# Ledger of designs, part 2: VHH binders against NADH dehydrogenase [ubiquinone] 1 alpha subcomplex subunit 10, mitochondrial (ND-42)

Target 1, 347 residues: NADH dehydrogenase [ubiquinone] 1 alpha subcomplex subunit 10, mitochondrial (ND-42), of Drosophila melanogaster (Fruit fly) (p91929)
Amino acid sequence: TKKYSVFNAIFDKTSKRFDENSKVICVEGPIAAGKSKFAKELAEELDMEYYPAVDLDLIYINSYGYDMRKLDPQLPPSCRSYDVRNFCLDPSHDLAAQFQIRMYMLRYSQYIDALQHVLSTGQGVVLERSPYSDFVFMEAMFRQGYLSRGARSVYNELRQNTIGELLKPHLVIYLDLPVDAVKKQIKARNVDYEVQSKVFSDAYLSDLEQLYKQQYLKDISTHAELLIYDWTAGGETEVVVEDIERIDFNQFEADIHNKKMLDWRFPLEAEWCEARIKYCHEKPDLMNYFNVPRFDVPELVRSADDGKVWRDVWFNAPGMKYRPGYNADMGDEGLLTKTKIGINQGI
Short names: E, the ipSAE of ESMFold2; O, the ipSAE of OpenDDE; V2, 0.75 times the mean of E and O plus 0.25 times the DockQ between their complexes.

## First folded at step 1 (VHH)

Design a13 (framework vhh_7qbe_3; at its last look DockQ between E and O 0.03; V2 from the best seeds 0.00; counts 0 for: pae E 6.9 > 2, placed apart)
Fold by OpenDDE, look of step 2:
Structure a13 (fold): chain B 347 residues (1-347), chain A 123 residues (1-123)
Amino acid sequence: as target 1 above (347 residues)
Amino acid sequence: QLQLVESGGGLVQAGGSLRLSCTASGRTYAMGWFRQGPGKEREFVASISGSGGSTYYADSVKGRFTISRDNAKNTLYLQMNSLKSEDTAVYYCAAEYTITVYSGSTTYEVDYWGKGTRVTVSS
């Protein structure tokens, strides 16, 4: 059991909360690489919490299970839903920029939750992708002309304002597949909007690969441990586990010039506490960074009129009128006994 | 390299209308209009999204100017109505640019510029 010395300093000898498995692991790779299966298996093998890849369902499906996308016919075009399916089928759509920004936001949000989990429970986490690699998609989209320079600027600003608030992963695992293999896998899994998509061109997929390998992985490896596997024919999770076990995550602890694991080097217990508080209690503040309006990018601006329509439609949808748990129309009970009646403020 | 060619400039009386066109040698995502009046700095006029579904205007032209595009023709348009003397300027077509509006200041970076077309509004 590799006891991290830093954890021993923060948590009284009696606190068994942090152990060698108290790690943040991010699984990365191209589309259709088999990340989901692998990440889930890895989490299971390591007894870690699994965080699946985010998608816009997290936005469009409300807490009562109602799919808000059903409201699209009632909404102006600028207010309609746009998810990964839409992107695959119509990548040049104006809402593609918003979509990508939302994906970053969701990954960011999920990552905070993951940090909270690790810091609160000591249980490690395995995530499919991360907010750190999200720019790979933005850049690839930009290169293919699916995002404007303005949108890219907004994304980069948001990233710059938010990414530094997080603790970088301990380990990144990259499942490597050549472009041809990726194409083959896309075809094999036979998702209709993917197979039909012009997005997954050789150019786009090559850009993804290049951006991952030459920018993201190079950069993140200065902070995190990195494992890369040829996953063309799949792989064995057990082999990866063995490799993980061989990693000494504390090997650079004494080297102040090495940036590896720097985010996790808390010399004082108070600093750990602060980190915990930050991610446990200040998430709303962290998420507020995404609420900065950018009126200078047309495709990211919603007109006041459209906005009004959107609000009217969105907040009159099933389960949307009040805060979750306060919607009688959805079967919520005990409303009169509740001390606070919350209004659903929406997205 | 993308080329932008403006047309439609000329002399017009105050209160009149003029329509500018910009033809691009290829497809672009973001397009817009800028102008530079005599003795003034170049300023943002209007921008339009790739699909043409979203537009943004400078306050000075809002309600009077309309930006549009025909992607099939790779052409950008600026319909200018209710023209004023202060609208006198060389109008430039721009493609693939970033605009930042902050605390009353506007900055922009443009990848591709047209050569400009002159608009003169007489009193």
Scores: ipSAE 0.172, ipTM 0.684, lowest interface PAE 2.8, mean pLDDT 88
Fold by ESMFold2-Fast, scan of step 1:
Structure a13 (fold): chain B 347 residues (1-347), chain A 123 residues (1-123)
Amino acid sequence: as target 1 above (347 residues)
Amino acid sequence: QLQLVESGGGLVQAGGSLRLSCTASGRTYAMGWFRQGPGKEREFVASISGSGGSTYYADSVKGRFTISRDNAKNTLYLQMNSLKSEDTAVYYCAAEYTITVYSGSTTYEVDYWGKGTRVTVSS
């Protein structure tokens, strides 16, 4: 409850050190809470790398800026794009399960990149949400009937296989908005599919708040420091910075029962080097843990015929036949050797 | 691309046994068996994790079929015991693969399927 040091300065504005600035900060909260503005301002004030919220554009916009969603007319229904817009307007669609799994995978992939940045440069990071909190969305979707028991089981298995491979954040900042304020902010933001959404009911938003507060924040606070703010009227980033500067991230040194920062307690330089190698060079191995059995869940399986059409259309699309820099159809200079990406390159 | 080749299908008497094999051209992770009977949709039969530590079965085959794998040979097996006429179908091998592509440095879930092997159970 009470901190023992009132003069603990975590960030030095005259110089940055690995041990003082090498922090992972996650900004959490409900939809429309103002997380993006706050997280970006916090990162700027603390001179940390900012990682914005992930979305399906990371899958659907290719390296040449081509929007793969334009291929939908050429694809069978099971292979068409399904993003946050589709989820808001049609949450009971079979593709909602794949959407939620992809959101977790994208948060996981981004978090590895953030850990790589901290361990390689010593610069801290600020992320909008993390793989650790993603399950609150999965559970809320399940409670509303948008996910089958099978899809929930697959999600839980892939999360269990992957979550333990990461280093937990040093600090979680939760921007608290009650359901009424969330609905007002959704209306004020005036995004068409959000205001028309079938998802953002009182029940769904209340479930998210309950899952955040009673499961995620409770669980993560055993290892991460936690700051919670009433963000109904917004707030000042400078006040949060001052609160962060008062945190004693090394309090665990005085009490062996304190589990804070457990993932970051490396007594040997060799252990830090192992962590750097893991997140810098072994990312493909970490992503392989997402290969869990899901064939008994029909909505997560493409038919043989649909899969063939999808492969042929997607990997012959503009910019997708060869590696970036090798696609003449996108204006790349002629090269004698070409390397295909995706499926055609081989497994 | 990954190739899956099923074998071991054929004609068998009711109450008999048959073992299907599926050989992959490369390393696989999660794998499964599906079947499609005459005039029916393709249905799930059994699946197995990459390590072989987790297996799942359709209710219609529990206690009669056993899924297993030999990772050194990149081969999946389905041991079918106490066969019934209702087990008559084309049996398909499937493998899921997570592919990381440099286009956006993202991952895709991809299903690979074999061409199928026919099993006919007569009385």
Scores: ipSAE 0.398, ipTM 0.763, lowest interface PAE 3.7, mean pLDDT 85
Fold by ESMFold2, look of step 2:
Structure a13 (fold): chain B 347 residues (1-347), chain A 123 residues (1-123)
Amino acid sequence: as target 1 above (347 residues)
Amino acid sequence: QLQLVESGGGLVQAGGSLRLSCTASGRTYAMGWFRQGPGKEREFVASISGSGGSTYYADSVKGRFTISRDNAKNTLYLQMNSLKSEDTAVYYCAAEYTITVYSGSTTYEVDYWGKGTRVTVSS
């Protein structure tokens, strides 16, 4: 079709630049492992695009910089904000399930953006965690009693309905710390809600470690290359770069039973073009896979009365009454039209 | 605006059966049944995907109630068997939902409600 012809010309030009550095790299590890510093340094050394860890600021800070969490006193309890600070201080709250599902959705959304970047430009990406590993947090929360059986069931259905649409990473790097070192690093970071938190117990941190090593890393290593480093005392990013440079990402070509890089085996250029179209233009369709008819978990369903209050408060907040650029209360001077922001805004 | 009209409610003895219907005025996707007992919030009963391929039930009705749909007739059904006095409520048909973009897309708000049909289960 005409759309394919235009993309073929663009992607053909870009595909000639694909090489060892046109890769998707995910950095994994426990809390306080030093993932952010390492991932940023790695991206700089490899000349790749860095994608930092997601958080709920992506939802709560509007386009004018207003923090929507300030609305909480005006909202019913089911509609109030709940982020990582709330989870650390009150993990048994009804909103914890919504929080963890939102974290998965944000990681999924970010990963689509990363795939778009690789497929459009040929520049590789380094992400701090990924949607593929997100389930370890849901399972650890469930084991510690922070999530109901129903909420876990909803999460798993959402994941099963969405995760297969993505391309698995080429490389996963796991920064390994024992539980006692993780606890020491949490205290050393001295983030007030992390230090005060009851979440980071031996049991919780051990569950995370077990889920990472015995479920996630085992599963992903059949598809991606896997590097594991003892990061108890940190490490040198340059050493990891040298290890990456020695990886042969094409080993699968000699063995029909080798499953590595399955998602990236495009024998025809048309398949590359279809992938580029999917992640560049079809993100709303991908995000729509989160819409499942699961209303059987009360803490995930908002009452009609609460929803009405939420709409009235949210869409009258500073900067939310009109389209960006037309909010006079924020200093804008767009006088030609005023259009209220609809609920159909993208993530 | 989509309109949903329930029918089939009534008085039934415990252990009996009723079949509820909900006719939609136009195309629908995901649909479900909710119920509201006296002085309570509406609670989920059952839901079904737009194609009819996936169904979900509240624990209190699993094995007793069956949700189904006929997309050619724009009609949703709830077959209620082995009725108990606890099933007494106004039953509401629900269709579709609005995803709340700025506070979380995992919190569902039902877009369209029917007017309800009363089910009374007597001993």
Scores: ipSAE 0.028, ipTM 0.525, lowest interface PAE 6.9, mean pLDDT 83
ESMFold2 (binder alone), look of step 2: mean pLDDT 82; pTM 0.814

Design a14 (framework vhh_etentamig_d1)
Fold by ESMFold2-Fast, scan of step 1:
Structure a14 (fold): chain B 347 residues (1-347), chain A 126 residues (1-126)
Amino acid sequence: as target 1 above (347 residues)
Amino acid sequence: EVQLLESGGGLVQPGGSLRLSCAASGFTFSTYAMSWVRQAPGKGPEWVSGISGSGDSTYYADSVKGRFTISRDNSKNTLYLQMNSLRAEDTAVYYCAKVYTEWTVPGSGTYKFDYRGQGTLVTVSS
C-alpha cells in the first residue's frame, strides 16, 4: 500500500508549487479587537486565502440555509442547540462544555482545510485563530467555573490526541487590546447578547489576556514567528505587510538548535507529498481522533433514548433526509437512476 | 470491511491470569478508541475497559479496576486485555469493540460499540 503516494510525490513535486507566500498566518487577539477586518485585508494584500473565525452556524445552518435551532422544541434538553449567544447569556449551562469542545473541533477542521489549501496550491492562508490557541478559552471558562474538572479533562485528552497531527503556523500576529478597550468596543458594536453578557467580566477578559500572553504566545513563538501590535486605535494593514516582508523565515538554517519552522522542514519530496495526502485525503481519520470512551463526564454524553429522539428529529428536518441535491422537500430533483453526477457536495 | 478477531480465551482457575488479543483490520486502527465488552451466560453485554486511539488514556469498569489492564499496539493493529486475579464472575465471552461517539451537530455525544467478532470465551472455574 502507499505506492500511489510515492508515485504522486515523484510526479506532482509539491515543493515546486511553493514560493515566499506559501505560509500559514494566524491572527489572534481578544474579542472585538477588529481581527476579522484586519485578517481579510491582510489576505487580500498578500493574495492569500482567508479563513474567517469559526462559529456554530457551521453546524446549525444546513446546506439549504435551514436553521436547525428551530428544532429545539422537538428535542430533549440535552440535544438542544447551544451557541455563542447561549454561552454569553447562560455560561453555567451544562451544554457550555460541548460548545467549547465543538469550537476546538471546528477550528481543527478548518485548520486541516487551510493546510490542504497550502500544500495543494502553494497559496498561503490567513486564519482567525487556530486550534493551537483554543485552549485559552477553555482555561478561562474553567477558571470562571463554567466547565467541570471532568469536561476540562476530556478537552485535554482530545487536544493531546489531535494537536500533534497538525503543522504549526509560520507566523502568528497578535492584535493587543487592553480589557477596558475590549469592553468599550463590545459596547460600540452593540450586539445584544454581547452587551448583556455574563461572561465578558474584567476577570474573564483579564484571564484570557494572561493565558494568551503568558502561555500561548510564549509557547508558539518557539516554532512560529510572532508579531504583536497595539490595536487599541486600530492600525494600517500595509504596515503589517511591510513587517512580514522583512521576516526571514529561513533564519533556522544558520542555527540547528532553532526550532522555528520545524514542522515545515521536509528534506524529501516524498515527505511533502505524504503531508499533502494526509490533509487532503485522510481528514475523516484525523477527525475520528475526537472519539474517546469517557463515561465519567455525563454532561458530554447523551442517553441512548435522547440520542434516538435527536436522530429521528434531525434527519427528518428540511434538507436532512438525503444528501444535498436529493431532497425533494427542498425542491431537488436528484434521482440516482437518472443522474450519473448527482452529489452537489462531492467526496 | 471492518474485521475484529478476538483470541486468548480459555479455561483458568480462580486467581489465574489470561491475556486477550484483538486483531483489527479494514480501518485506520490508531484513529479509533477501542473497548472490551463481555457477555456472561444468560446476561446482557457489560462494558469492561476502554482505551483512546493514541493509547494515552485508559478506563475501567469498577468490577475490574486494579485487576485488568487494557493496552494497544498501533503498529500491529492489535488491542490487548491483561486479566489478573480472575474470579468466577469474570466468566464470559469477551468482545473487542470499535468505539465511536455520535458527536452530532446539535448536541453532545452518544457512545456506540461495534463488536461484531465471534468473541473469545473465558471460563473461570475450580
Scores: ipSAE 0.007, ipTM 0.305, lowest interface PAE 8.8, mean pLDDT 83

Design a15 (framework vhh_8cml_1)
Fold by ESMFold2-Fast, scan of step 1:
Structure a15 (fold): chain B 347 residues (1-347), chain A 127 residues (1-127)
Amino acid sequence: as target 1 above (347 residues)
Amino acid sequence: EVQLVESGGGLVQPGGSLRLSCAASGSIFSINAMGWFRQAPGQEREFVALITWSGGSTDYSDSAKGRFTISRDNAKNTVYLQMNSLKPEDTGVYFCAAVRTYEIYSGGTYTTEYDYWGQGTQVTVSS
């Protein structure tokens, strides 16, 4: 209701919170490359906030720790859970399209949180992948026949409507691991569904590498700094930190045609404050850009009848009937007045 | 937020025709699809027909196939249900509903849901 004024921007100097480490760093690379270990160590070395790789536990594990996937026997097939395990074991399932869109939305949501953190605190962030690189998985799935032409079209429209609302990272670090090394690391990790998976074929992994190198890295490097490392035998985080410290993030000042850091060139304090408000207070508005009138793809449309069953089951599950803190079935001692979180909430 | 207003209900004889209209107002650009449901006396609401925003995809209940036609006038933000060859069992309150996709951060499923409902319009088929 209260809009941010120029007067407030002058007294609440967002830019004053920034220093050399107020940076967005994305760690990219193939599956099993050791990104999590490296990204966490990098964040610790640079005193930055670490954002781990997203997964569907963010959807399926509720605020009370209840796993909503346990409800699958009560749900019609179109409403059942489908996560990375299901994708590895049955990638041709109709729910693979929903899975990929959800992965993009989760990366998008996390990226907004990371931007909010940098703009509010001045502390830099390290993320495992980003919404900017998510399309390599979508394209690889399409090439292997796991996504229809229609699903790819919907994904591309959703991405086009949303990606331009974000600020690109300052730095992308790519941990390079060739296909044969990726396959060896998958076996070494010995995760049952990954080892059994037909998804991690030479064709799929080669497509991912090609899409990363020939499309994503080439495109993002016009605006972000790029560091590439052979990570076949791993590496030392300290070496990467030294390389980062040698980067001149302001080199564009010597060449006005250089597009590096373009999204982060806010000459006025009011513009920094508007960006902070956008990612701190207007996240729901940004997420509403995913609502597009494109439901001509059957595998992405749930019938009204199935949707009703899903709502009835999910919002009567443990901890889901009322707001967190107000569910007596979970031992909560809430207020006498309770509000439904499912259909017919109305008030 | 979206508001839906139905019109066109009434009394009609068996074998007759009736056209229902549903006008949408408010944040209409948030609507992904619109549909019709009905509720007969003493029964639960049942799905009748659906049309996507593009107008390129329609779906009908078995009882409506061949007799009912759903259409959209995007310039008027209005959805129509043309009902032909009406039977006594078609009697009920007809509700217009609009679909939006629930956001992932709300904990919902990435699917279409009927989130907006009209007040309903009575259709009575009687000799």
Scores: ipSAE 0.007, ipTM 0.243, lowest interface PAE 9.9, mean pLDDT 82

Design a16 (framework vhh_7mjh_2)
Fold by ESMFold2-Fast, scan of step 1:
Structure a16 (fold): chain B 347 residues (1-347), chain A 126 residues (1-126)
Amino acid sequence: as target 1 above (347 residues)
Amino acid sequence: EVQLVESGGGLVQPGGSLRLSCAASGFTFSSYSMSWVRQAPGKGLEWIGRIYTSGSTSYNPSLKSLVTISRDNSKNTLYLQMNSLRAEDTATYYCARTITYEYTGSGSTRVTFDYWGQGTTVTVSS
């Protein structure tokens, strides 16, 4: 507590927009590691904005709380919902490729929002995973035969088109659980589709750990600081805060070959303003980089006929005729005279 | 205050077995992973293995067939079972509290210790 109070007072009293509080922290680790509890506690202790793990509810639950998955009986197979439950129970399905691409896009979209928050407010952020680590899941899926070579190629093209547009995190915290502990925690959480999962085999979980440790952590540590903890029974967030306090994020000033924090070295006001504008106002342009041709990958192709059915069903669903705040069927009070404009939908 | 006290060392014949104990006090033992580390005369420290809070274990590949690590959280005690001891296993054995990994790049990780005991000496006779 006293150490927490001193740490919090240092960040609060700086009163500088780009100071000790202006950090991007990513919490990484295997499934069931306790990342959500830890990341939320860390954000609270550091007075940072918390960004929970993304999921397909961000696509399927509309602004009124209507679950678009209820429309599946009205849709052709290529247009039906496919989320983490479906993936756990049927990972060889053609929609698994679209699912993984959507997960990357959601992490990318959330990361832009986090960068916008830091650059607009000066308040730091704590995120559960990031677009930088997402490829670990893609590669593990490919190794298990859940993704075609074509789907992997499309993912890699999308990543290559987009990943270079972001600013890497200042700090990555990896919560380490061996495969046996992961399996034990999945059983303890007792989520039906996780316990019954065809995906969470020793091979898949071992591949995830190997990809995290031998590729992601190795690659990200050239630019970000890295802390790794045994988290099998959880841990004390206070200890992690103390370790963060010991990190010198400006070590690069003493070593000309040090690449740490390279993305965050804004010596000129113009460079600061350009970054702020990019993530605050140009998000739609960044998301347009995901436009990659998929003609040679059948599982990622949707026919014109299927697309027409999808549009007709989705845009006539509850809350989907007009932008949020203008849907009378959901109880909204809008202008006296209304026009059908359609809705503005995120990924 | 935090204390780790090793016991059970001594003189053992080649091919023999020995069980070391480490009594922990001054902290919530069940909340920390624990390691065993040894130092042979005139050599550096060598990590033996780790037991996670869940009871899962990880061992130095060079020592896989020699050792088993276990813990009893009700007694705040860590154990190291050693079998088929050789002359080159002569060393001072330390228990250590493990809370952080140091990542050195190139895919390697290091175990970091904040507290460890005074050690117990194991001598495998001539």
Scores: ipSAE 0.000, ipTM 0.198, lowest interface PAE 18.7, mean pLDDT 81

Design a17 (framework vhh_etentamig_d1)
Fold by ESMFold2-Fast, scan of step 1:
Structure a17 (fold): chain B 347 residues (1-347), chain A 124 residues (1-124)
Amino acid sequence: as target 1 above (347 residues)
Amino acid sequence: EVQLLESGGGLVQPGGSLRLSCAASGFTFSSYAMSWVRQAPGKGPEWVSGISGSGGSTYYADSVKGRFTISRDNSKNTLYLQMNSLRAEDTAVYYCAKYEVTYSGSTYRVFDYRGQGTLVTVSS
C-alpha cells in the first residue's frame, strides 16, 4: 500500500503521478457472473490494484479471525448478525434493511480507499461493484417486499447525503448474464444458502437486470465509458484489455457538452491536491455523512440499552478488548500499550 | 457513559418561538452527528433535524423546513434547536439523539441514543 506522506502533500503535484493507467474501473454484473475471476485478471494485466466484492465478513470477522457471529446467543435480537446467508434464507427478516445499508456503507468505504490509492500513487484500480450501483439491490429488494417504505426512504437519504462526495469511475464493464444462465451458475457453484435461496427468483433476477440496464448503466454512461460483454460462457480478459486500450478517455476535449470524465477534469493543481487530501485524510468526515436518523423506522432502531449490551459483549470478545497486537487472550505479547478498541475509534 | 439532557421546553402560543438545548457528556461531542426527534401524543417518533459533527451540514424534515434551525456549540458540548412560527401540530416531546459510527477500514458499527426529552406544548 503506497501512502502519501505529509511531505508529499506539501510539495508533490498530484497530477504528476498520473498516466494512461491512472483509472478507476468498476466491474458490474449479476450474481455468479464470474466477476471476481475477471476483475482480478484484469487488474493483473493492467497492473492495477484489485478490490474484491465487499461482504459482511468485513464487519463480523475480527483481525484475529474470530467470527463475531458466535456471540449472537448473548445479544438482543436487534444486535444479532445478519449476512448474505441470512438474507438468502430469510429475506423478509427485519435485519434485511440494516444489511442493505451496511452493504452500501462498505462499498462506499472501499471506494474511498480506491480513490485514495489512485490519487496517492497514480496506480489504477479495479473494483467489483461500487456505491454507484448498490441501489439496484435496494430497489430489487423493495420490489419483492423485503424492505419497508421507511427503510427505502432512509437508504435514499443516506445515498443522497454521500454519493455526491465521490468521483465517478472512468470505466464501467458490465458482464451480462441472462436470468437462466445466472440460475445455472448458482447451481454450479453449489453454495448451500444460494441454492436454497428464497431470493434468487426469476422476478428478483429480472428486476436486477432491468435496474442495471435501464437505470444504472444509462445514468453512469453519461460520465463514464461503458463496455458490455455477453459473459454466459465467460470470456477472454485479453479481449477486454484490447477494447480498453482503444478507448479515448480524453474525447471530451473535442466537445464542451460531453460530460464524460467530468469528475476528473481538474484545471488547477490545487483542485487535484484538494481531492487527494479529501480521500486520503478526510475519510472520517465522509463517513460521518452516514449519521442519518433511523428512529422512525422500527427495523432500523437500535436502543441505547441494546447498544450497551452489544458493546459489553463485542468489546470483551476474543481479540476485541485491546488494539491488534495487545490481546493476551489471543497470544499477543504486546504489554507496553493497551488501547481499548472503543466506540470512539474514528479513522 | 453517554448522557443527553434536554431543556427549554414549555407552553407557547401559535406563532411563538422556543429554543431547545441538549447538554451532552460522556463522549467527544464534536466527533458525532446529532439529531432532534419528536413524539406527538398518540403518534410514533418523527425525525425533525440533524447536524454533522463539525456543524457544516444540516438537515430538516419537510414539516419544519424554514421554521426550525439546528445548531451546535462544540466548545460547550451543547446542541440547540431554534423553533420559530410554532404551530399546534408541533406539540410533542422533543428528544436529543446521538448517532455513533465507528470504523476501521471497511468495518463499522452504529449506535442510537436518546435523552429523556423535553415537552413542547403549542396552545391554540
Scores: ipSAE 0.000, ipTM 0.208, lowest interface PAE 13.7, mean pLDDT 82

Design a18 (framework vhh_5c3l_4)
Fold by ESMFold2-Fast, scan of step 1:
Order: sequence, then structure tokens, then C-alpha cells
Structure a18 (fold): chain B 347 residues (1-347), chain A 123 residues (1-123)
Amino acid sequence: as target 1 above (347 residues)
Amino acid sequence: QVQLQESGGGLVQPGGSLRLSCAASGFTFSDYYMSWVRQAPGKGLEVVSDISSSGSTITYADSVKGRFTISRDNAKNTLYLQMNSLKPEDTAVYYCARTYEIYSGGYTVEDYRGPGTQVTVSS
């Protein structure tokens, strides 16, 4: 909505932009539950910014729209692309560990952008899943033997180093589908690699549901409000909006032992300003917390030889030789102005 | 506050050598990947080389392989680029940059860059 400036930080306090709709809402639920349609409609009805589910296109599609997956024939096996399609078709692949860590990092990065939006503009946000729920997929993969103990250990260390730096959502909405309904919806969607996948077994989907309900929802509900809906036949977004409007987000004021909204209770206006600065200006420092040693987990380490081939191929890909905005082969003119913080997808 | 300051640039004849240095302050240097980036007259920014926090993982652009050597001294918070067999095509402003790996396998994001040092290769 409104570009935040240093001038605004000095003369306009962050808390003064907040109203009853300055909320972080996370839409959760199993695969094929209809989360995307619902989350988009909810964001529209509440006049909130919509954040769709992350995927590896955020890594593999470069700033010029070139799909880096096209380079796979030129790369050694350890350096080839691996996304949700590959996971569905070959979940036992060594790259499954890297895939899951990348999913967590992408959800984390998006969540920081969402917090930045709320704290800078006062407009609420609706996200499809969050870094807080990502571990249910990691644990389900581990239970099915798709991740090693070493990979799980690295994931847990990355999560422990990063999760405490975020502000928990105000509201979690869980769209509930039993395993049988999930399997039926996967077949109804008729996505080739999903229908062919052995991943969506009763065991995997049951583990995912159990981890969601008995761990994630239980834990997050101590801090966030929780709404659960039977979404087997879908539902009306307007009904959910009405339920949201009935929530008392300040019920903690009547009970000091109530931890609801704890992350959003700032006693000083300076603390609101510091939170805004943290997510608007210190995102690179937050992402640096992902630098965790992995050299003792073989599937998370590329050999020096493989890494050399990968960089040679990726550095010479369309749009990858120079920083975004500076590649003449892609039509860039190399303007005088440049950003201190550059996005560098292959370097 | 992060600060990066390059030095060691200058005028050199084709076939000559230069050693660039980058003094880093305001952060834990040993925790970050570092890179050298250059911009030739009328061209975009090209990543020349990067080096992991420990120095164990190093990469080079094809244009400089076999001629340039990146290194770091974590005790002195300093990044180096040894440039040998310099060509007129190496004429550029050279920047020191701090990066971190957010994507597995050496994918990095640049978060800070120094003001740069000029290297001119001319007879």
C-alpha cells in the first residue's frame, strides 16, 4: 500500500497504523483441502494481502522468467533440480532432504515479508501455511524413511535457530479433511504426479494429520486463536469471516496467565518500531541464522567437483551472468542506480 | 553496522598482476560467504569469485579461472583476490560483497557491498 520510509519511522509511530484488521492469519490443512481458493477469498473479504503457498519455482525461475530446471541434463545428479513433482515421484531420493529444508527457508522468507507488510502498512495478511507448521511435513517424511536422522537433526537445528525470531500469527484457520477425503480430492484434482505418487499413502496422510492436530495446533493455540472447520464438502468464506469478527483478540487482558497474542503485546512504542526495523531492514541477518554445519550429513553436501560443474553451468545460464537488472543478453540496460541488497539466485 | 572497504586497485599492463584486499568490520566475518563482483565500463555486475566462511569451498567465473585466486584471513577480517595474467577485458570496478547461503549448494544472497576499487588494464 504505502512505501515505508526513514521519515515515517521518525514522525509516525508503528502502533498508530494498527487497527482491528492488522492481523496475521495462517490457513492450514492437508493437501488438496482447497486452501488456496479459501485463503484468496478470505484475504479479499478482509482486505488483507494474500500470500500463496510457496514452492521451488521461487528458486528455479530466475528474475527473467528462465526455468533453471532446463539445465539438469548438464548437471551431475547431486546438483539437479528437485521439487514437489520429484518428491511425489521419487521421495527416497537423496535430494528430498535439501527439498524439505528449502521449503522451510522459503516459508520463513515469505513470513518475514508478511510481517514487514503488517508492521509497515497496518494491512493484515493471509498466508497459506507458515514456518511454524512446516515441521509436520519434515516429521511425516522422516516417519516414512524419506529423511535420515542426520537430515532431521539439521532441520531441527535450523528451526531452533530461526523460529524464535518471528512473531506468531494472531489466528490459525485449519481446514479439516479426513484421510479418505484427502485421497478422493487428490484423485479429483487429477494432477499426474500426485495421482501416480506412492507418498500419499494412508500412513503418510495419517501421520501428517496426527502431527497437525496433536502437535502443531495444540502448540500454536497457546499463542494464536484457532478456528477449525470440517472442509470435506468445502464451505462458505462469509461464515468464516463472521466467526473471525466474533473473536476477542484481547481476552488476555482479563487473565494475565493467558499467552494469547504474547508476541504482539509491546509495552513500549519503541519495541513496535524495533520489530518493524527488524523485519523491514534486517531480513538478511535473519536468513544468516540458516548457516548450520551440514558436512557430516552426506545428502546435504555437494562434492567440490560437483559444485564446480554446477556453478559453471548456472553462472552461464540466461540472466545469471550479472545481477538482476544488469544482463544485456536479457534486455537490461544497466541503469546508473542499483540496490545495495541484490538477489543472486545462481551466485 | 556492516562496513566493507576495498583496496589494491590501480593501473597495470596486460599480463601483469594485482592483489585486491577487502577490510570487513561490523559483523562476524568468519560466519559469512564472501564474494568479489566487478563492473566493466558499459556492462553489468559480474560475480568473479566466492568463498565459503571456512575457505573450503571456492568458485570462479569461467572468464577468470586459472588466473585469479580468492582467499580470506578470518583472524584479520580480510578478503583477498590475487589477479594474475590480467587482460584488458578485466578492466572494471571491483567490489567486495558479503553473502549468505539461503539455498543449499552454494546459492547465496548478497546483503552488503563495498564502494569498489578501480582496476585498469592498459598499455
Scores: ipSAE 0.000, ipTM 0.240, lowest interface PAE 13.1, mean pLDDT 83

